# VHH binders against Protein SAR DEFICIENT 4 (SARD4): the designs that were tried, part 28

Target 1, 283 residues: Protein SAR DEFICIENT 4 (SARD4), of Arabidopsis thaliana (Mouse-ear cress) (q9fly0)
Amino acid sequence: QNYTVSSPSSLLLMPSWSSSSSLPYMGVKLVTYFPHNSSQNLPGIHGSYTLFSSTTGQTLATMDGTVLTLYRTSSVSGLGSKILARDDSQVLIMVGSGALAPHLIKSHLAAKPSLRRVIIWNRTPQRAQELAETLSKDPQHKEISFDSHDSLDQIIPLGDIISCATNSTVPLVKGEFLKPGTHLDLVGSFSHEMKECDDNAIQRGSVFVDNDTAMIEAGELAGAFERGVIKREDICGNLVELIKGDKEGRKSSTDITVFKSVGSGTVDLLTAQLVHETYLSRC
Key: E = the ipSAE of ESMFold2; O = the ipSAE of OpenDDE; V2 = 0.75 times the mean of E and O plus 0.25 times the DockQ between their complexes.

## First folded at step 29 (VHH; framework vhh_7z1x_3)

Design h21 (from b4 with Y103T S106K Y108T T109L; at its last look DockQ between E and O 0.01; V2 from the best seeds 0.00; counts 0 for: pae E 16.4 > 2, placed apart)
Fold by ESMFold2, look of step 29:
Structure h21 (fold): chain B 283 residues (1-283), chain A 125 residues (1-125)
Amino acid sequence: as target 1 above (283 residues)
Amino acid sequence: QVQLVETGGGLVQPGGSLRLSCTASGFTFSNYAMNWVRQAPGKGLEWLSGISGSGGSTSYADSVKGRFTISRDNAKNTLYLQMNSLQPDDTAVYFCAKSVTITWGKDTLEYFQHWGQGTQVTVSS
């Protein structure tokens, strides 16, 4: 619903919900549109979000647009795992213990209910240990084992799904340690100097992206093209093409799949949310 | 680079007709659903109509059903909106938009990834 505040300014209410097990939330995005703000060098669009449990109705949070980006980013990775990871995946390796990590873990657990073990690594080992301890106490995950480990190279061969959300400028995941059938989820790199895996991982994997700007913005892809490790034509598809069935995802249980997401800027997300909610309200 | 360019707007009398075009480049046009959205003066965005990538499925908002017809020519990378029986309330900037549909289980999310600059339609005597 769109409400005029003072012409041409508007308040937009954008409710959202899902029946998917990977998205057990509902909520309302509140957006203000003040187009005259450009004369003041201020943004014309501001956002806030209220999130509820879809099972109980309990208010879980109120948040600004950046927190909403965390939820949307992790949901994209979860959808990537849903489509591309093996259905019998049991072990999740979480590389990084920052703000995205608990959201990514939850999204992958929802996407692949076969998962039973999560091993967390962080360059500051205490942070990985603290996150594992916090998650272990959550009654929603009583069937899941959470651990931390000091050596990334030792745990990579254990992973069926490996999710990376770091600010690393040097590769952390080495392709030579990936076992056949691994799904590698790369979230942290969204600029040329950032990379979370080496060229071997890119070369061994069937590479998919959330959208085509990943080929320009992701350091591990842009660099791989420049070094001749793979060609742009070797990218197997984007998320929309996978959802529509225009491109095939995982072809065998031994394939290594790589999903690279870069997302879009906060402004693009707010624009997409605004248009999406008006579309739903008219259909 | 994705580009969407709307043409065909202008001034028309009440009861008249107008056909909008949107020329697309920078992506495989036939792979994506396309939409028309408008913004009347002082109002929010209103979705009007959508069409599947193949052109086999169309949908319309109640406000335009029976008066507007969406179509596409995939050989020419062009989206169309035929607007009949225009009324002053149809005065707006009209945008074409490339949509993305994301599905989790039985749920779907659709959003408009790219937009044109819009074309002005004015219905006045």
Scores: ipSAE 0.000, ipTM 0.129, lowest interface PAE 16.4, mean pLDDT 77
Fold by OpenDDE, look of step 29:
Structure h21 (fold): chain B 283 residues (1-283), chain A 125 residues (1-125)
Amino acid sequence: as target 1 above (283 residues)
Amino acid sequence: QVQLVETGGGLVQPGGSLRLSCTASGFTFSNYAMNWVRQAPGKGLEWLSGISGSGGSTSYADSVKGRFTISRDNAKNTLYLQMNSLQPDDTAVYFCAKSVTITWGKDTLEYFQHWGQGTQVTVSS
């Protein structure tokens, strides 16, 4: 639920709950969007998460919703790569260098141990370079080479995994430059206007989603349906179906796989559960 | 409070054997499938083996099939991993993890939860 407070500022409420004994929680993610905060050099997006007991209704924990979202989003993308990307993947292309980028990089590296090189691209080349330099100093990634590049089109053919985390309304990843066997991870778009890849990429790929909401919200998909590029029935499966083995993932080493994520309240809840129970176990 | 405590790790020579234990508390142990996973230095988590709540079914990753054996004693709330023919590439921190299943609508998802601190296994000559 999205509420306009004062244009263009808004409040987003994302509740989720479970009555299952294995997940006896309910939670609410609150997100405030205040784009004019930039004039004050403040962040425009703020997230809070509250976890409750589904059995008693008691408040159990409050969490930073922004941080929670970064972890759960990147984890889902990592899981997508684990399932859909080739096991011999060596090169990760990171499209975007925002707050989500370091988390995505970490998740993909964890998901595919065969990765050895990360190349970062950003509209502002300096930001990509700074991120690459920062990550190169991380002791957890000593075996990984980190680079930046100023031309996305030149590095796309090198990518075994391409992860996008931008809010671009202009397609950044062009399908014509994708090599066979590439896994394309799309995370940034969450509206019809946003599009991180072009229609060619969608046509060439086997398209998967984290959940069915992606088909409605993501510009790459919703727009593609409207444009007659692909049909809804052409979507190969969602994340749960992939995990269960109900749907086949990658069929060959030459397949291009596309994984579009938009997130869900359920994943927020699962993440909050993990955080809460882990904390308790250590006290 | 759910707790999982792994024990039994240590230093062993190549070709040697170890038996890991995981003691569970805070939940009805027999109602849940249990798993062993490991994390090698600089690598991600790797699933190794799973066992149903009753112990009637087991599964193994290809990397450990024929060498590792998962078992459980529900009366003792304990999960076991017998590791034979250990190799240097088996060096890792080993964790036991409880399976959790959630259902929403027509979808069902199983994931691992309630991780312990792990036990270090080092295989070296």
Scores: ipSAE 0.007, ipTM 0.230, lowest interface PAE 11.0, mean pLDDT 91
ESMFold2 (binder alone), look of step 29: mean pLDDT 80; pTM 0.796

Design h22 (from b4 with Y103T S106K D107S T109I E110T; at its last look DockQ between E and O 0.02; V2 from the best seeds 0.00; counts 0 for: pae E 15.6 > 2, placed apart)
Fold by OpenDDE, look of step 29:
Structure h22 (fold): chain B 283 residues (1-283), chain A 125 residues (1-125)
Amino acid sequence: as target 1 above (283 residues)
Amino acid sequence: QVQLVETGGGLVQPGGSLRLSCTASGFTFSNYAMNWVRQAPGKGLEWLSGISGSGGSTSYADSVKGRFTISRDNAKNTLYLQMNSLQPDDTAVYFCAKSVTITWGKSYITYFQHWGQGTQVTVSS
């Protein structure tokens, strides 16, 4: 639920709960969006997460919601790649160099050990270069080559996995440049106005979602439905169905797979559970 | 929809042999590793054997190694388990299961996505 505090500032509440014995928790993500904070050189987005016992109602933990979101979002994308991308994937294209980009890169690299090269693109080339340089110094990725490029169109055909984390309202990834066998990971869009890839990419790909909300919220999908590019029934499955094996993922090495993520309170809760229980196990 | 159907179970004397079959549908059979798992009365699930999608790699639990042989015919979407030298302790419901392995760097997790209904194998004199 979104609440306007003072235009254009807002408060987002994202509650989730489970009575299952395997997930006996409740959680609430609180997000404040204050775009004018830029004038004060402050972040405009702040996230907090509180975890509760679904049995007793006790507060169990408080967490940085922003950090939590970065980890859970990137993990979901990584899992998508693990399931849908080819096992011989070698090149990762990172579209965007924001806060989520380094987490996504790490997640994809973990998910697909065959990856050897990461090429980063950003609207501001210098930011892409800086991120590439930073990651190249990471001892955990000694075998990975990190580069940046100023032309997205030129590097798209090289990508075995293409991960997008932008809020662009103009399609950045063009379907015509996708090579067969590519996995396209879309993370940035969360409104009808935002669109990280064009309709051609959606049409050429087998489209999967992290959850059904993506079909409503994501501009690439919602707009595509409206434009008649693809039907809702053409969506191949969601992440749970893929995990359960109810839906088949990649069918051929030549398939293009598209994975759109928008996140959910449930994933936040699961992530919080993991963090909490891991912490307890180490105490 | 994914379906797995086990057949070939029955009553056999100790020292006897059985061949189980599992017919798969609803997915590209050759793309997935397949497994045999059993559950004896009052006991938990026990993994017995696995085979890669191509059939090029096989693995066995110590309990059945040398006695059981896993194989597959991808053209027929069928998984097989040849069971020789059966013993009373082999009495169980036998399941075929589709597995997926998720790797994260050096770590990995293998889980079973789908199970058949199982076929009863009883070894008794």
Scores: ipSAE 0.000, ipTM 0.251, lowest interface PAE 13.7, mean pLDDT 92
Fold by ESMFold2, look of step 29:
Structure h22 (fold): chain B 283 residues (1-283), chain A 125 residues (1-125)
Amino acid sequence: as target 1 above (283 residues)
Amino acid sequence: QVQLVETGGGLVQPGGSLRLSCTASGFTFSNYAMNWVRQAPGKGLEWLSGISGSGGSTSYADSVKGRFTISRDNAKNTLYLQMNSLQPDDTAVYFCAKSVTITWGKSYITYFQHWGQGTQVTVSS
């Protein structure tokens, strides 16, 4: 629900809850949008998440919505690669080095323990190099090689998993360079103008989404439907259907799988629960 | 932009009936489960009923089973709640909500992505 505070500023409410006794939680994500904050060097979007007990109504935790969003988005991508990527995946290509990139890398590494090499590309190559250096020093990933590279087209054929989190309006990942068996994870595009891959990648791939709004909101998919490259019926399933077993994921080691995410509030609740339970375990 | 607009609220005598409507736009209506939730004066939110995207599966809170009926018309992008045998404790603001649910075994999590503005239902003599 979007409430105008004063034009162009707004407040958004995103409640969630579970009826399960094994998940006795509910919560609300609150988001403010203040675009004039840029003139004051402040973020234009602020968020908060409040977790409640669904059995007592007590407030259990409040957490920064930015942190929750970073974990939510990366967890969805990690789950996608756990289900859809080959179990023998070795090389992760990270396209983009923004705030999501370290979280996406960590989620894919957790999802596929066979991964041993991460190559980072960014439009500003120094940022990719800095991220690779930072991750190389993390003792939790001693066994992982982190590098950067300034030519995306040259590293795409090396990738077993390719994760994209950019604000690009121009396709970066070209389907002709995808090797058989690649899992392509598309995070950045959530508007009609944004796209991170070309039509060839969409046509070659078995396309899955986190939820069905991706078919409306993601530029790669909406545009591909309009151009007749793929039909809505050709979308192979959503994340819920994959988890439930209602839809089959990867069918062969040579299939290219494409996972497009635009956001799901379900992971917000799970992430908030994990943070709260971590706090309780320290008490 | 996603919009959910509730109508059909009003004042009704105890024992009476109302039918609420929720018109949806900005998304493929038939792809999503839809729900009714209410908030009585001074109380928290109470989930009442849900219906699958196709309309083939419905569920109800115990407090409204047998009195309320959820339905949808996917051709008109409209969700309905038929409320019968209304009593004063049914007085509330009634919200239409679009949801996503994931289950693992016997457990599930429901997220309400978008909400309407609500419509007031008042039951009094």
Scores: ipSAE 0.000, ipTM 0.124, lowest interface PAE 15.6, mean pLDDT 79
ESMFold2 (binder alone), look of step 29: mean pLDDT 86; pTM 0.849

Design h23 (from b4 with S106K T109I; at its last look DockQ between E and O 0.01; V2 from the best seeds 0.00; counts 0 for: pae E 14.4 > 2, SAP .683 > .668, placed apart)
Fold by ESMFold2, look of step 29:
Structure h23 (fold): chain B 283 residues (1-283), chain A 125 residues (1-125)
Amino acid sequence: as target 1 above (283 residues)
Amino acid sequence: QVQLVETGGGLVQPGGSLRLSCTASGFTFSNYAMNWVRQAPGKGLEWLSGISGSGGSTSYADSVKGRFTISRDNAKNTLYLQMNSLQPDDTAVYFCAKSVTIYWGKDYIEYFQHWGQGTQVTVSS
């Protein structure tokens, strides 16, 4: 639901709720869009999330929308790798060192406890090195090796799980370098011209999505359909279908799996519940 | 060090045309969305136009749509603004700007990380 405040400014309401009695929450993401804010050194988008009890209607929490989105996005990717990546995965390649990267790394580490090595690449190599150094100091991950590398093409063949969160319009992950059994996690692209992998990666992979709008919104997929690289019926399933068991995930240890996420309001509710239960109700 | 250098400004009559250039160095130009912004005398900054890293997606402020065209040549690391049907109200210093976008799914925050030093455009008889 989108309400004009004054053109071109808007207020967006994104409600979410569950029919399940095991998830007794409902909520709303509140977003303002003020594109002229750049002259005031302010972001053009501001957001918050309000969580309510679906049993009583009581307000349980209000939280920053940026924090919620970071946890939401990384949790979806972690769940994707939990379902689709090989259980004996040992090496995680993180492509990108922006705000999502530490959250994605932590989510994949939690999803696959066999992981022991994380290699970070970023277009600005110093940013990747700084992130690796920061994560190396975290006592929660004492058994994990964190490092950075200047050459993406050289580290891609090492990866069992490869997670991409960039704003790239140039394909960074080349399918010819993917080894059999790799899980490729694509987070960054949401428009036709954005892409984080080439057509070879899409063609070689069994492709899954977080929800069916990814087929329209993700540049790696929409472009691949238009170029005839794959057909829409070649998409192997979405996240809900995988969780329910309606669609099979990884079929063999040699399959390459590709998971593309673009986001959904239902995951926002689950993430807000997690943040509330972990941080707000205990602290 | 990121550098953005605007050129092509000058004096032009009302109804005239002018083409601005912005030469970029110190970063991989094709990886970043670029923008044109102007500042008229005594006024705040006005965003005019943006273009994606590949050049495949463009956007325009209503005030310039149909008169201005943004483009880029990634082989030359150069951003362009073709300005047609110039009016006296277009008199300003014109800047190019490199965008940084923080994403969370399809939601985002965009801000201008680096600015050029600008080029003066003056529209008068």
Scores: ipSAE 0.000, ipTM 0.121, lowest interface PAE 14.4, mean pLDDT 79
Fold by OpenDDE, look of step 29:
Structure h23 (fold): chain B 283 residues (1-283), chain A 125 residues (1-125)
Amino acid sequence: as target 1 above (283 residues)
Amino acid sequence: QVQLVETGGGLVQPGGSLRLSCTASGFTFSNYAMNWVRQAPGKGLEWLSGISGSGGSTSYADSVKGRFTISRDNAKNTLYLQMNSLQPDDTAVYFCAKSVTIYWGKDYIEYFQHWGQGTQVTVSS
């Protein structure tokens, strides 16, 4: 639920709950969106998460919702890569160098141990370079080469996994440059206006979603349906179906797979559960 | 739009010869190194030969050295592969590919950015 506080500022409430014994929690993510904060050199987005017991209603924990979102979002993408990307993937292309980029890179590297090189692209080349340099100094990734490049089109054919985390309204990843066997991870778009890849990429790929709301909210998909590029029934499956084995993932080493994520309250709740229970186990 | 179109494939007897052609369009042909790559049934891609943009330098895989000759005519935007002494194990789809090199200081990666559709070569008695 979105509430306009003062245009263009808003409050977003994202509740989720479960009565299952395996997930006996309720949670709510609160997000404030204040785009004018930029004029004051302040963040425009703030997230808080509160976890409750679904049995007693007690408040169990409060968490940084922004950090929670970074971890759960990147984890979902990593899981997508684990399932859909080739096991011999060597090159990761990171499209975007925002807050989510380091987490996505880490997640993909964890999901695919065969990765050896990360190439970062950003609209501002300096930001990509800075991120690459920062990550190159990380002792946890000594075996990984980190680079940046100023031309996305030139490096796209090099990518075994391409992860996008931008809010671009102009398609950045062009399908014509995708090589066979590529896994395309789309994370940034969450509205009809946003589009990180073109229709060609969608058409060439086997498209998967983290959840079905992606078909409604994501510009790459919703627009593609409207334009007649693909049909809803052409979506190959969602993340749960993939995990359960109800839907087949990659069928061939030459397949292009597309994974679009938009997130969900359920994943927030699951993440919060993990954080909470992990903490308790260490106390 | 970059296009690469291979021609010249066909059926040939062992010991025979073929000449493949690759016609390029959509880019400045002479500015790019070109390559021949093949894929045999059930096997991965195998690089065979490369030639610099100017045609001044050539390279070959050991598997085809002495038998295959790469050349180019930049005025015609065409890449060639003369294949002699063909053997059954040369049976494959043959591709021409445009090279791209990305540099990071002293480090670099060369890869194939564009491919043709390929042409079938079958060597059989």
Scores: ipSAE 0.026, ipTM 0.498, lowest interface PAE 3.1, mean pLDDT 93
ESMFold2 (binder alone), look of step 29: mean pLDDT 82; pTM 0.819

Design h24 (from b4 with N31R Y103T S106R T109F; at its last look DockQ between E and O 0.01; V2 from the best seeds 0.00; counts 0 for: pae E 14.1 > 2, placed apart)
Fold by OpenDDE, look of step 29:
Structure h24 (fold): chain B 283 residues (1-283), chain A 125 residues (1-125)
Amino acid sequence: as target 1 above (283 residues)
Amino acid sequence: QVQLVETGGGLVQPGGSLRLSCTASGFTFSRYAMNWVRQAPGKGLEWLSGISGSGGSTSYADSVKGRFTISRDNAKNTLYLQMNSLQPDDTAVYFCAKSVTITWGRDYFEYFQHWGQGTQVTVSS
């Protein structure tokens, strides 16, 4: 539920719960959106997460919702790459250099050990460069080369995995530049107005989603349906179906796969469970 | 919009020949170098041959040199690959690709920016 506090500021409540013995928890993500905070040099988005027992109702933990979201979002993308990207993938292109970018890069590198090069692009080239330099100094990634480039169109053909984390309303990734065998990871869009890739990319690719809500909320898909680029039935599967083996992922090394993620309360809950239980195991 | 469409693939016996075609649209064909690239099952992309925009210069990978011949007809916006003495290890999806040069610092690198859908070539007894 979204509540307008004072236009354009809002409060978002995202509850999720399970009565299953394997997931005996309830959780609520609280997100405040205050876009005018930028004028005060403050973050505009704040997230909190509270975990409860679904059996007793007791509060079990409170967590930074923003950090939780960064980890769960990137993990889902990484899992997508693990399943759908080629095992001989060598080049990762990161589209966007925001808060999510470092986490996505880390997740993809973990998911595909064959990766050796990361190229970062941002509409502000300096930001991409700074991120690349920062990551180059990370001892955990000694075997990885980090670079930045000022032209996205020029580097797209190099990407074995292309990960997008932007809120762009203009398509950034053009399908015409995708090489065979590319995995396109779309994370940034969450509204009909947002679109990180063009219709050509959607048409050329086998499209997968983290959950079915993506077909409604993601501009790349919802708009594509409306424009007659693809049909809903052309969606190849969701993440659960892929994990279960109910749907086939990549069919050949020449396939282009597209993975659109919009997130869910369930994934937040699962992440919170992991954090909580891990903590307990160390106490 | 740039479009590349490969045709001419199929099943052929070892020692046989095939001629692939790539029809280009959406750009001035004669201004760009074109390439043939293939991808075998479970393998990465392999560059095979390139030809300059005018057709005046050609290059070949060692793996296909003497067997494959690249050519183009700029009036027809078509790229060709004559493949002779085909072997089982030539089995792959074959792509035509438009060359692009990117600048990386002081260096220039040639890559492929546009691809067709590919055409399957299978060499088997």
Scores: ipSAE 0.028, ipTM 0.418, lowest interface PAE 5.0, mean pLDDT 92
Fold by ESMFold2, look of step 29:
Structure h24 (fold): chain B 283 residues (1-283), chain A 125 residues (1-125)
Amino acid sequence: as target 1 above (283 residues)
Amino acid sequence: QVQLVETGGGLVQPGGSLRLSCTASGFTFSRYAMNWVRQAPGKGLEWLSGISGSGGSTSYADSVKGRFTISRDNAKNTLYLQMNSLQPDDTAVYFCAKSVTITWGRDYFEYFQHWGQGTQVTVSS
């Protein structure tokens, strides 16, 4: 659930639970979104997470979710590109230079070791340039070229993976500029008013979501359904279905894949359960 | 099987410092991320800080950044929390927690698998 605090600021409530023995946890993630914080050099997203035992109801943890949210959000996108992007991807386009951008870049670089070039765009071009310069100095990424560019439309056709993490309410990525085989990662929209791509991108792409709430909450998808650009049954799968192998991901090297994430406590619990079962069965 | 024992709590004056220890047994300590969590009187649990199995990566809640330092000595199977500039609202029972670290790339997700019995910290004049 998403509540406006004072436009454009909001509070997001992300409860999760399961009575399944496979998911013996429940919790709530609380997130505030204050997009004007960039004028004060503060992060736009703050959060808290409370984890409970689903068998006893006892509080197990209460966490400052700001840093954990950044890592979890970028890890979901990284997992999406690991599953859906082409293994020979070379060029990453990062749309946005806010707090998520360096985490998203690092997650995509880890997910696709073939990546060699990152081009960053931001509405304020100097912020994109500063981020590119900062990342260029990191010895962990010595094989990676980091650049910025002030024309988004000119760099979109170069991208094999395009990641968007903005607070935009108007489309930035135009589907007409996507080349065949592109993976489009949409992170920044988690309410009706937000969108980072146009209807053409949705129509051309095979669309996957982190969870089915994205079909309700994401402006790019909700609007596309209402306008008849795509039907809900045309969504190709969610992240859990992809991980479990219940749904096929990328079918050909020329497909455009679109991964829309809005965040959900359910994804966090299922991811934790899958890793828990994997690690325990090995030990 | 797994045992976590917190020590080093006690009474301290505002502005003072305290170092907590958590001694671990029953598992390969260096393989697991560790965390500090506290419970103030009449409140729920609050996560404070985490550290990777190697000790190379740390994280902190905003409420304690700059005042608290997490560390570990893998040779001694011991987790530490150095707490500086303590204030009355830091009064709580402090727990250490073993977690399983889930990583892809450099990012991680933690599941808190086992908890100690806690040690009381009281900040009062």
Scores: ipSAE 0.000, ipTM 0.119, lowest interface PAE 14.1, mean pLDDT 79
ESMFold2 (binder alone), look of step 29: mean pLDDT 82; pTM 0.835

